# Designs tried in a protein design chat: VH-VL binders against Netrin-A (NetA). Part 12

Target 1, 267 residues: Netrin-A (NetA), of Drosophila melanogaster (Fruit fly) (q24567r46to312)
Amino acid sequence: EPRACIPDFVNAAYDAPVVASSTCGSSGAQRYCEYQDHERSCHTCDMTDPLRSFPARSLTDLNNSNNVTCWRSEPVTGSGDNVTLTLSLGKKFELTYVILQLCPHAPRPDSMVIYKSTDHGLSWQPFQFFSSQCRRLFGRPARQSTGRHNEHEARCSDVTRPLVSRIAFSTLEGRPSSRDLDSSPVLQDWVTATDIRVVFHRLQRPDPQALLSLEAGGATDLASGKYSVPLANGPAGNNIEANLGGDVATSGSGLHYAISDFSVGGR

## First folded at step 1 (VH-VL)

Design T7 (framework fv_tarlatamab_arm2)
Fold by ESMFold2-Fast, scan of step 1:
Structure T7 (fold): chain C 267 residues (1-267), chain A 124 residues (1-124), chain B 109 residues (1-109)
Amino acid sequence: as target 1 above (267 residues)
Amino acid sequence: EVQLVESGGGLVQPGGSLKLSCAASGFTFSDYAMNWVRQAPGKGLEWVARIRSKANSYATYYADSVKDRFTISRDDSKNTAYLQMNNLKTEDTAVYYCTREYDILTGDEAFDIWGQGTLVTVSS
Amino acid sequence: QTVVTQEPSLTVSPGGTVTLTCGSSTGAVTSDYYPNWVQQKPGQAPRGLIGDTSNKHSGTPARFSGSLLGGKAALTLSGVQPEDEAEYYCLLSYSGAWVFGGGTKLTVL
């Protein structure tokens, strides 16, 4: 076997701290909804209850298909509310991939950006864009070719087809100098990071039939722009309420961002 | 209190130059993209230029009518955005407004706050 | 070159309901264009009303609402007041740039 002097790539995110700008149930009990086969199923989240908590710290734990754990954002009250996940690697790494495993049956992101920092979070630069609207939202082509003159620029990946299970970004794919990284200061700088930030900009809208589905025991007050649903395992008569007065497709829908695993390949 | 204050307008001859400033206060300026919007006398609003935040690499965008003549820039240490206007034409005569657009955590705070405007008159 | 179209003028009676629309030459308007609505009264600086399709800005009266209608962005005023007489502009986002509509002059009679 050859003796290597360069460390192998590992999951640099394993056991690394992750901070979410929004977590379901952080401000008291809230309701989130899952969408599958044109149907809507809603559940309660509450960070004070370990059985109903979905914290970001689980994102960099061991990924186990027999016991899938998710982080969930607070339900979106308007289409313009962004949600951020910030991962600190603790030191400079040469990164080869960033992967976000989507929570099963959770709403899918439509638009998001991965940023990187080389100065421990003091400044950020775009690393990769994802969107069904690359040109409209980010001013970037959906299928940009990278030549030697621009191989250090972030690209935008088209997500017009619904994502099944994950969002994956390979840092060196399609970059001409990737085959000789050791002699390319430009690409060495490009792949180097101390921190990764994911910014979720927009959710995919579920099927209109599912969006208009009402849960048993729930009520929608169209005049007040609110909906009310009973709290599971709560005191008799207690409900949670949400404002429907925001975006017609998102407010009161229980739409939220949800991720089960956050992996980063680095050395 | 969130406030935007434009300055630098005035009377210039065709072919001349002006640099406009937009001073921001009451919010975290570095998290916002900044836009310049103009309005010719008796006409509608026209978007001119946009500069994104550092998180989006200070990306700049321009209306076709001003591309290659105008340059938008910013100084986050001074909470100020700028519009450098070169080779001014009579059709550039307008009130120039500065307005903000949240660029990192929420897009719903777009064009919510506007400055009072600064008048640019291009005439011989 | 993208063109954003609005009704040039609309008239509504006090207390009535009126809907202004905003269309695009590139196709149906969706929330992905970040439709925004701005109000301007004569001699005054513009004021933001609605961001990202339906999100009300601070200070926007409850009678204003934003939505999507028939492939266009829509601004609806319910229970119109005389002070709502103004020019209303929509703007849409394209490839990092913004484009304003021509404006709708709302007359309250």
Scores: ipSAE 0.000, ipTM 0.409, lowest interface PAE 17.4, mean pLDDT 79

Design T8 (framework fv_tarlatamab_arm2)
Fold by ESMFold2-Fast, scan of step 1:
Formats: structure tokens, sequence, C-alpha cells
Structure T8 (fold): chain C 267 residues (1-267), chain A 125 residues (1-125), chain B 109 residues (1-109)
């Protein structure tokens, strides 16, 4: 007679539906840019062209080092517009991790939030925050511990490392009842989800030298903390202008969010 | 009338190099993506390399079997595409065809409508 | 990497109808893979027939048509002529690269 086995955690996101609020090339052919070794390299994306499409369905496909596929958002055209990825698990899972593998050579996110839903997307609650400015942007300490009375609260992780290749969130790390999960209804509820939503709020600043050096006639105003880059195929005198110390993503910069893999450990 | 003419094929020893040329006429060459496709004697067709038009910043793509050994390039002023083949192997022996695939200025879709007659590359000792 | 599969050989009588299929190891073939069909006769260069699933190139006879069928690309010949005896190749697009099928030898008897 076979014994009942304790289920092992698997990648609950594998082949699961992912919906992006923004995908490069959805408004016809668009230009996105990558930054590597202080150089800017720009390319064309077009959702009607599979040779130049970067759809969200690539996020939960097979992870293959010989065939790295990426989802790319539309290039950022303004301040305050968020980009979201919504993953539907289809049923309730007990989650142990959420990992986003960043696309090679793409701009890195500076601030983002992972939300979870337990009611198939009808309501959302914060699961984990990530930011170089946790307190300013989200009102949360950069590093926070939880006690037994608040171990069901979202924390904020500091993203100050310049060479981050992935964003990883362990659902139970640093929570007092984690070793006794089966006897903690509070933590069982905390890790349970039917859907995961990632909200990208802000990109890390590209190297201003790389951004300016690839455009003839680029200028920097040190007193005002702004830079100006000529737009490709734009009228004479039409430039991209942005604040050097703040939100520097503007139309024509090619800055965008790009992810190669979205995995979720669950059972 | 659209015409593609390949040249530069010949006999070369393993480890050697050859540069193939594809001369185009009868269409706006600078707007089209260009491909190299090969066929070993008695075998099927195999895609080798692609180069986009200026509209896509001359992006290049390669089959895994030739990556790091072959380089595709183009000179729009001469209406010519090239395939630089380095560190040639006996399995590279094939007829090499030049073909266009899309008009990228308008993104008008993909079709391998016109092909050259091919140039034979034989890699042997 | 991706393997594109075709029937190795098919036979059809003159005036008959035949459908060649093109499948992929990575999953269902869609219009997003820009299925292309190419004809090659012995000793000749390949000749484009159909691109972008169903778009005929200049010079393709009316009897040829392209479509998607059951997760595969399909090339249908209606009213086959003796001169249609040839090798037929399909090719599909994946992330900037093209992949050829192994070819189908169509024999007209």
Amino acid sequence: as target 1 above (267 residues)
Amino acid sequence: EVQLVESGGGLVQPGGSLKLSCAASGFTFSGYAMNWVRQAPGKGLEWVARIDSKANSYATYYADSVKDRFTISRDDSKNTAYLQMNNLKTEDTAVYYCTRDSYEVTYSGYTFDYWGQGTLVTVSS
Amino acid sequence: QTVVTQEPSLTVSPGGTVTLTCGSSTGAVTSGHYPNWVQQKPGQAPRGLIGDTSNKHSGTPARFSGSLLGGKAALTLSGVQPEDEAEYYCLLSYSGAWVFGGGTKLTVL
C-alpha cells in the first residue's frame, strides 16, 4: 500500500499565463536600447514581427542558456507610468520563492513591488518591495525584521548593487515561524497565492557618459542637474531632457524593463 | 528584374578562409534583409546567416554551426552582401545561396522570394 | 535547438490534391513563425513559393496555397501537374534565426 508523500516544491509558474501591461513593439515598430561597458546599443522591436518580438509568454518557458528569450516593455516615455507582469497560477499554491531573472545587458529596475492575490486577481496585497529608496518611495526601512505579531507583513529589500543579474524573494526568510510552517496558520495564509503581480516603478539610471557619448551634440547642465540628447529622426533642436539625479527615463532614451525568466516555487 | 549573383566559391583546405559575395540588382537592396543558405551535396537546405537592413541597425544572426567562424556583412553603396568564412571545416562543403527575405523599411513581411544560383565551396585536403 | 519536421516523401497522381505539413519541436506553428515554402528541382537553385504563411511570391502558380493546419504549416497543391515533382522545404523563424525542415520529395505518378 503506498504511503502519502509530503509534496515537494516545483516551479508553479512553468507554462503559466503571463500578461504584461506593456510590450515593446505594441505601438508599431519601436526602438529600445541596452547599456553594456558604458556603451549604448539600440535595436528595433515590433510585435507583428517574431524576429523582433519579445512577448511575456517567454517568461515562463524553458530556461535554456543556448536560447535565452526575453520579455521587453515599451520604452519609457514619461515619469510615473508603471509596467506590470501578472502571472496566474490557476489554483492556490503555497509559495516558497519568486525569482525574476534580468535580461542580459538590459537596463536594471531600481524600484519594484511584488503583489499576491488569493482570489484570482480580484484583490492584491504587497508581498515584497525592492528599491534603492525603500523609505522615500515605499515608506519602509531598507532592512526590516519581523516578530511573531507581524510576520505576515511585506518588507523592502535594498537594491543598491550595480551588477544585479536577478531579483529573488524568499517568502519565509527571516520570519520567526518559518521552521514550523505547518503549525502556523498565519504564515500558511501569508505564502498562499493564486496570482502574482510584479509592478515596475523605476529604472536604474544609465551611465550619463554612455548615454551622451553616443549622440552627436549631447549636452549636460551641471547647475540644473539635467542632460540633453538629440532624438534620432527628430526635428533639429528636438532633444531628450532628463534630471541627472532623479527620474531620467524619457522618450527616445530606449530605457525599458526586460526579464528573461519568471519562476515561482510552490506546492 | 530582381537578380542575385553569388561569387567567391572554390576549393580551400580545412582551417582556411573564403569570402563570398552576393551582387544584387533590380530592387532597393538597402531596404531588404539578406540571408545566406547552404546545401551540402545530396543534402537539404540549411540557413547560415542573416543581416538586417539599416532600418534595424544592420543586426546580424547566425546558425549555431557557424557562429564565431562566419561573419555576414553588406555594402549598400555597392548593392552587395558578403559572407566571410573562417576556420573552414570539411562539413562546410556546400553550395552557398544568397536570398532576400523582407523589406524592413515598412516591415512588409517575410518571404524568401528570390534566390541566386549559388556558388560551390569545397573544403578538402 | 529547434527541429522542423516534414514528411520525407509523398506521392500524388496528376490532377490530384496533396498537402505537405511542417511541424516544430518547440510547439505549435503559428503565423508568428512566418512559415515559408521553397521548391527545388534536381540541379537547380531553390525557388520561393509562399512566404508569411500564405503570401504567394511573384510567379507562384494558382494551384499552390499556404495555410496553418492543426498546429503545423501546410502547403496544398490542387490539380497537381507533372512539373510539380520536386523537393519542397519549409522554414520557420525563431528569435532572429531561420530553421529549415528536412524537405519533402513529392513524386507525381
Scores: ipSAE 0.000, ipTM 0.378, lowest interface PAE 19.4, mean pLDDT 79

## First folded at step 4 (VH-VL)

Design C3 (from B2 with heavy chain V50L D58R, light chain Y32W; framework fv_benmelstobart)
Fold by ESMFold2-Fast, scan of step 4:
Structure C3 (fold): chain C 267 residues (1-267), chain A 121 residues (1-121), chain B 107 residues (1-107)
Amino acid sequence: as target 1 above (267 residues)
Amino acid sequence: QITLKESGPTLVKPTQTLTLTCTVSGFSLSTYGVHWIRQPPGKALEWLGLIYWDDDKRYNAAFMSRLTITKDNSKNQVVLTMNNMDPVDTATYYCAHSEYYDSSGYLFDYWGQGTLVTVSS
Amino acid sequence: DIQMTQSPSSLSASVGDRVTITCKASQSISSWVAWYQQKPGKAPKLLIYAASSLQSGVPDRFSGSGYGTDFTFTISSLQPEDIATYFCQQYDSYPLTFGQGTKLEIK
């Protein structure tokens, strides 16, 4: 029987369904911005336009460096909004990695959590935390040491460098029983999942010069005044609030979550 | 009936800036986008960029540093500006109408007649 | 960028023949391919879009098929007025790219 043979790990997410809680352009045309080399370029997303739509189904297609496809969330407008991506594997897999490739030139996540489900989405358990503020946001130490007593628990990885191109989680890395998984029911249970959910909590603040720049190729894309602000006391245009406890995105900044590939190693 | 017509200089010297105007009829620039495409003599078509009805713009990365597309809805005109022209930029330049649907996507259903731009000293 | 490769580069056929031209994408583009006809000195004319959909006003002898990376364009019964260069185009992603063209001639 083919099931009697133990297969090699493959990308279990390939062609698997992904549901996003938020997708740019789902409720009509919206504006998002990209940031590169101290410059900002903004574009329209529209779900009815195939070249300006950024659906979650692109996350589990073939990853190609010559033509990068991205999912984009709706632009973040303020406090309290979490964005989620839910991947259904269809059956139980033993997972070895979860990798999110960040969309080129898109804003980078500051804080996010990967959850797993073993019951087809009925309940969720933390799998891995990521944050520049692990203790403040999630109550977890950065750079946790893992022993046999805690090898089945989620850790928090520090996210400080703005140049990271991917978010990578190795399920067995640094866990004492990883070399002998067959003899560890605890780690077998830890790595087993039917679904993966990614929850984005916060975006990194883009370079201040990029927030103040004109759109690339858009000589007519002019903000009113030095710092773009709304005349009607709404959220400030390109003025980003950057405080430890607050949201870093405001209306007009075009800040959003964007991922080009969602890969899950499993068997 | 949808029509497009390119106009502008047919001769450009190396290092000069090319400015071409596309005048449209039969549709509104506030509702439909316009693309610029070129074809060197005897060669394949090359997409330069587009301007959408909502003023969003996309450029081929190969030309982005020297290419600008703008429009004036009231004049029914789309303007292509390309800096630092070189002899290899000699081509017939077209503007084209496109409609955006789930099933048809980027459908170049109407083209201008094209204007040959020669770059030589 | 997605590279579109057409074959053959040129083709000679007789009136009434079935003619097939192929187009290969460097990566999967689903069904997002259009086919154009270009006669000497004229702008291209759209014939097929979404790999297999016939443009309004185009004769039924023209058809397209394919998915992913391999696409074909067929003229079921060649007519004298079909002599032209044919181009495929992908519109899966920016920048939009065209094939090199296939020149069709009558014997």
Scores: ipSAE 0.330, ipTM 0.675, lowest interface PAE 3.9, mean pLDDT 82

Design C4 (from B6 with heavy chain V50L D58R T98S E100D P105S G107Y, light chain S93D; framework fv_benmelstobart)
Fold by ESMFold2-Fast, scan of step 4:
Structure C4 (fold): chain C 267 residues (1-267), chain A 121 residues (1-121), chain B 107 residues (1-107)
Amino acid sequence: as target 1 above (267 residues)
Amino acid sequence: QITLKESGPTLVKPTQTLTLTCTVSGFSLSTYGVHWIRQPPGKALEWLGLIYWDDDKRYNAAFMSRLTITKDNSKNQVVLTMNNMDPVDTATYYCAHSYDYSYGSEYFDYWGQGTLVTVSS
Amino acid sequence: DIQMTQSPSSLSASVGDRVTITCKASQSISSYVAWYQQKPGKAPKLLIYAASSLQSGVPDRFSGSGYGTDFTFTISSLQPEDIATYFCQQSYDTPYTFGQGTKLEIK
């Protein structure tokens, strides 16, 4: 007859502070581009112009389907440096999910890592890896299963599929003690965090066919594993170039990381 | 062991509302999502929609105006509501678990037994 | 929506035969295809996912291949228990869509 009194999960990230290591237009006006239905659309970002600013604070506000607010990183220059989002929850939460909603028509991440902290950002441990190259980039097997002995370890998920509109991590998925969480100190420790950090390492390449159809002068070199497409409105010699394996190698692509919502289920 | 079971009326009159319940076991609705899929007699499978563990929802646009999916984690139940039923909506309705929600891509690895709903006067 | 065109609609084969079913997507979907087996009066059963990955517990006589728009499902040596309707599904984008099905009968 008696029921257990357990708090419901809420969006622990709502109105929480988020710090981005890179924001489009922070170093002056910049050009970013989106690819959709074999078409390319480029726009200007500028943090001094409220109508062209895409700040990290929009990641944890209320998401409205009629008025989607986005954060955008600075455009990447090939393999570039990592881009990081750090979310501070303020206190310890038991987390059930971490979700990133992509901006409409946004380029998709190829490789990224979610880290957690239990000491307010003093130290970080891996929570979940995502990559098309789990073994090479992170030294972890793709599609790793966990047994009872190792169910507190981060896995690497293979991203050889479209991300659609979101990247979602369920903290208890595939862990044997998940149905008995209250009796598992190991899993309770696993899901506990004060801060979440997302590190973006690589972007997925645009579909080579879509990219070639956009630029009539495009070229694909199958022997070298690369393709190159001139920018329609760019200066002469400014190309979108990438390895067939996914790396983007030029600053003219306008490819960037763009997220509309960062949510964390917790209690 | 993951199991799903559909329940609800087997006969519905034209213009009425259909309400089906999917009761799950072997996994938590706060950890995994659930899909609704239907199959008219002798026809192909048709995806209706899903509800994620975080209450986020996706609907097939063909049904979106008359379709609602909700859940109650404490009861282990997912509910499908479809308004204005028509004889062409006669089908076996399934609820299903999917594989690897983290990528926004779904393969249906566990299915309920299905419930045949006939729409007739 | 992404359309999945499946062929043939039906086929008859003898025990021990190699059976091949084809599925064509209306646009490139990379490797995001699954194959299901459905026996009369039963729910579908997942056999293959990600175009070529065999679901746990499924016999290795079932296999899948393909990339882009053209996908193939093969039964290397048909058994009596394989009498069923087979469906392909794209998992590339919502709404998730299925082929029309191939009804397989043993001669």
Scores: ipSAE 0.007, ipTM 0.453, lowest interface PAE 11.4, mean pLDDT 79

Design C5 (framework fv_benmelstobart)
Fold by ESMFold2-Fast, scan of step 4:
Structure C5 (fold): chain C 267 residues (1-267), chain A 122 residues (1-122), chain B 107 residues (1-107)
Amino acid sequence: as target 1 above (267 residues)
Amino acid sequence: QITLKESGPTLVKPTQTLTLTCTVSGFSLSTYGVHWIRQPPGKALEWLGVIYWDDDKDYNAAFMSRLTITKDNSKNQVVLTMNNMDPVDTATYYCAHRLYYDSSGYDAFDIWGQGTLVTVSS
Amino acid sequence: DIQMTQSPSSLSASVGDRVTITCKASQSISSYVAWYQQKPGKAPKLLIYAASSLQSGVPDRFSGSGYGTDFTFTISSLQPEDIATYFCQQYDSYPLTFGQGTKLEIK
């Protein structure tokens, strides 16, 4: 099943408008944190300061691709804090991929969904789910086999691959009619979109060692498995409270979603 | 149904370049990536690198200065090139398919080629 | 690089025995562990992924468990065809790394 042809697809997202439901520093100075090599670094974001701004429009600007620029959400405060990126393609495209390049050293998503629209954002349908808890959070099996009768359904990947720099979705992966797309109305309809929406639901927990590297102003509760520390570096100090082996459960953590590039292959 | 098969020279002299080809069947290189792994005789497995379906690549830093992975989707072939071979590079070289679901999957290898033993000696 | 340490390096058991192999990561890797079986002259065969998920077509006497740094692979009732070398692998971070292997023999 080799194909002796050159792909005609381009990055349909290049210079396309992206709207974020949340951007760090949009309501005044805020604090976000990054994690690397068992260390934590916290910084200030402020949308009125070009040196501290992380806008969504940079996600589709591929000029100076060797210089990493990131969009950052406001720090998340807990349950119900979904963050959304909406990309408008402007016209119908047949899509071959959706790729999100993660911002270096930023917290990683645990659960997210990619949606598509074929009517310019009037209605949305699931395109791909990602989660460490596919069945619990989305009611979908972690492993799915795709046959001809269900090849137009969204699937769920049961884990986000750790410490790789991107989340990639191939629209035709594992779909039986993918080799003859031009003759498959079902798959042509499946891959067609005018808009893409990414919804972030949950963040992965940070490395516990990075949290423990903070100053000894913190408190450890062995009975509850929690560790609480004041956040250092920043105009406003916040405390974080983390489960020693579990999720970080605090409204002052500086945990946020961050993406450096958003690309979509289409024709 | 999915198969991978390594081919290339079985004997390489020190300082020469090794070129191995992995020919795949039962899946498309435009939708699935391929990993390269080697195993010196009687030793543990060593991951070398991967080429993804979109032609992106990751390499083990220990080999990155000597290692290149490329592919040709129309020929169903992935090519591994390793420069400046040394006797310690003597190993069975495998190409492998990762356990793949909906473009994320796992870096666990569900289908392997048969392997090709490459001996580096004068 | 994440180091994967397997124990024991070799193991002798009788048909019908419960066999346990352990693997320790040098840092937390959540559940990102796979287990392989390799027979002499053959490529490895995937048995377990995501620490505890059984690969399709693999007999249910094989199982895995663990989270963080400590992982266990178990054969509930050893069969003659299970004689092989077993390897663990982490896929939490690149480079992907494997344990040194455990050689399983019949007494």
Scores: ipSAE 0.000, ipTM 0.418, lowest interface PAE 15.1, mean pLDDT 78

Design C6 (framework fv_benmelstobart)
Fold by ESMFold2-Fast, scan of step 4:
Structure C6 (fold): chain C 267 residues (1-267), chain A 123 residues (1-123), chain B 107 residues (1-107)
Amino acid sequence: as target 1 above (267 residues)
Amino acid sequence: QITLKESGPTLVKPTQTLTLTCTVSGFSLSTYGVHWIRQPPGKALEWLGVIYWDDDKDYNAAFMSRLTITKDNSKNQVVLTMNNMDPVDTATYYCARTYEYDYGSYYYGMDVWGQGTLVTVSS
Amino acid sequence: DIQMTQSPSSLSASVGDRVTITCKASQDISSYVAWYQQKPGKAPKLLIYAASSLQSGVPDRFSGSGYGTDFTFTISSLQPEDIATYFCQQSYSTPYTFGQGTKLEIK
């Protein structure tokens, strides 16, 4: 959903170290794909080639343009693969927002969690959930109200809008004591963090027409998780089918997580 | 085999409440959503609402004030309740399974439908 | 609400003919269109999803195409068993809406 402008007093993430659990091309050249309109466009990533590298440091690098520099995860190849970004703030901050700017034309996250740490990464607690399946994946209602008794609880927000270009979390939004923060030890503790961790759990499928396009004479059956390749000299309509294991992301789809900027407002 | 079957009264008096039950087999209501659709005689299909696998619900705004959809995963049942029935509500009522990829982000349509049940509203 | 305008409202064709039905959305719905076949007294059957993807078990004479606001459903060689009413549906946004239907008859 569109939000009002979030005031930036200071971006606590400026030049802060970011560690990704997965980066495209770190284990040798890999293929990733971008989806735009009805088209699929695939490219090579390789961390040993500066022209084909998409490192996590680009997320907080002061010398980079956000519209041309992205971090990209390795293409997902297994069901249930989680990808994490861990940002170390170096000291305790009172946080007002966490914003992830999505890489242009990249696949969008369907389900993810923002965690915070107050002890330099020794323990983590949920800060905000995002999912099209809040109850199924995280056991949390999509329409959770926040009263004074639960102001320090993470909520789950839906991600049903395909046109959103960023994921934004306002730490005090909808919390009753937010206008009286200095007198609320509960909310002061809630907004305090030394580290932020983003855990990506699953990807949204891109435009269906682009994803279902033929690939070297093959087609993907999304309902059955099968990939079909026509037989060159076979009878009309004959195809060789491969089982994709029920996860389209394991099938050379090039689906991956990609973020162009990681911002954290704090003081 | 995946099946859905509607059951309930076939005749309802004006102002009464309609309750229809959709019993499913061959899939879990904790994994798939179920839609309710109706079709007045000789008319187009009209979407009423859906209950998702996570118990979230969407309703057509035209019916929202008198329509409730609930489910019981352990009984394999989805229930439609519609208040204040009127003769214009005479229609064949269908339940149908959500057709979407396993990410849950893309709804493609309805892949398996019940046979439908004709509900006539008359005095 | 997204309105789906279907044309023609009725169509008469001969066995073996190529039959085309069109559907226009009141706003951009990408490729989120499904096509259903409904025979008299029966529930609708899904034929095409995501504008152009053929549902499992559906004969390959049925096809769909389109993107944005304009969508087409085609039967390449009409068979007697294809006589039915056909409906388009947008699956982009709630409330999910159907076209008014095209009744297909044999000459």
Scores: ipSAE 0.000, ipTM 0.428, lowest interface PAE 13.1, mean pLDDT 78

Design J1 (from I4 with light chain N32Y N92Y Y94W; framework fv_iluzanebart)
Fold by ESMFold2-Fast, scan of step 4:
Structure J1 (fold): chain C 267 residues (1-267), chain A 123 residues (1-123), chain B 107 residues (1-107)
Amino acid sequence: as target 1 above (267 residues)
Amino acid sequence: EVQLVQSGAEVKKPGESLKISCKGSGYSFTSYWIGWVRQMPGKGLEWMGIIYPGDSDTRYSPSFQGQVTISADKSISTAYLQWSSLKASDTAMYFCARLEGYSSGWYDAFDIWGQGTLVTVSS
Amino acid sequence: EIVMTQSPATLSVSPGERATLSCRASQSVSSYLAWFQQKPGQAPRLLIYGASTRATGIPARFSGSGSGTEFTLTISSLQPEDFAVYYCQQYYSWPYTFGQGTKVDIK
């Protein structure tokens, strides 16, 4: 018998609700920083000011190259807490890709995981890992080959390339049953999702020379590896203390996660 | 405001059918799970089942599978709990609750609860 | 199903004192644990989710801790309105299950 007509793939994420665990300026005015060409540029975010707000809803709006909009997380603190984006598709979709477009000049993720849910967020399964240290952080090889016995397992992709502008995941790439998906219940289940969750674990460390430009905007003590920068609405006054050129998880660097577009190919 | 409003108390005889309701307002009804919880007189809380109104994905606790029917009507933002034939042992307070995501965190929980519907089944 | 066991069944404390309530899961539930407060004739009220995160509007005297199989709800300096029954709930896997409850009474 002939199969039923199947719709073409569309951006299933368009106008879909997105919830972020952290958004710049939601806890009062904050400062975020961009690092580019040995330069540091810091700006204020404030969710009560429409001109300085960077909400998650901008991730699933129209992608316009002339008017790019970004979501930005709160600046990284010493807590090491993860930042998440959850996209609700509203119904089950068969997914072909998940793509996150990075904000221009924003800090780049070092390690992150895409999870999927088939039950509207009740349970989550790893879908794809990304890291400069796949084995160390996630226990997964960077270049794993997939056979029919393991084609429903998440893999890890290397993100060490310096000029990455997006993070892209093709759900069926390298999976043997991809050419005959309708005959593979295992692979059909693998690509089916109602929700996608992106978990950011780690930011790439900025160029050390760019961090040295902090002396122009704040008090820097390079001998101790410490610096202080103005922070709007910060505790104990307007300044924060951070470790210059050290662990990106220490407070005060203005490092944050920033994404301009979140798209999902589905049908 | 986000709110769940349940139907009023019911007094029934064994063998009768019953359908109680839980109406959501102030949010996108089709985008959140709704669950039903039973509390027998003087006893603790028991999950009965949950439903996602957007696609009617429904899950029952094993003890309630085949005992009740959970459904939802998207057009009036209302979830239902139904019995085809009531028993005296169905006498209880029944609560509905919405699974609310506070953020994209891992640990979203049932935060918004209805006021409860008391069902009494006696001769 | 995952069995949740609470202790003690009844806890008698004086206003202003600390109350500590325990909840044990029969298998690991990670941090998918919530605490609810219920007063007579009322619906349950969410206090803590994710084992340690306070729900919106919940006073700072309520705190949760633990992960895996052992969890604790602490009420520092109990207030008169805190006398109620407290339930823990795992939502790690379906079916979700509640503990049997701990009644916090006036000493």
Scores: ipSAE 0.399, ipTM 0.727, lowest interface PAE 3.9, mean pLDDT 82

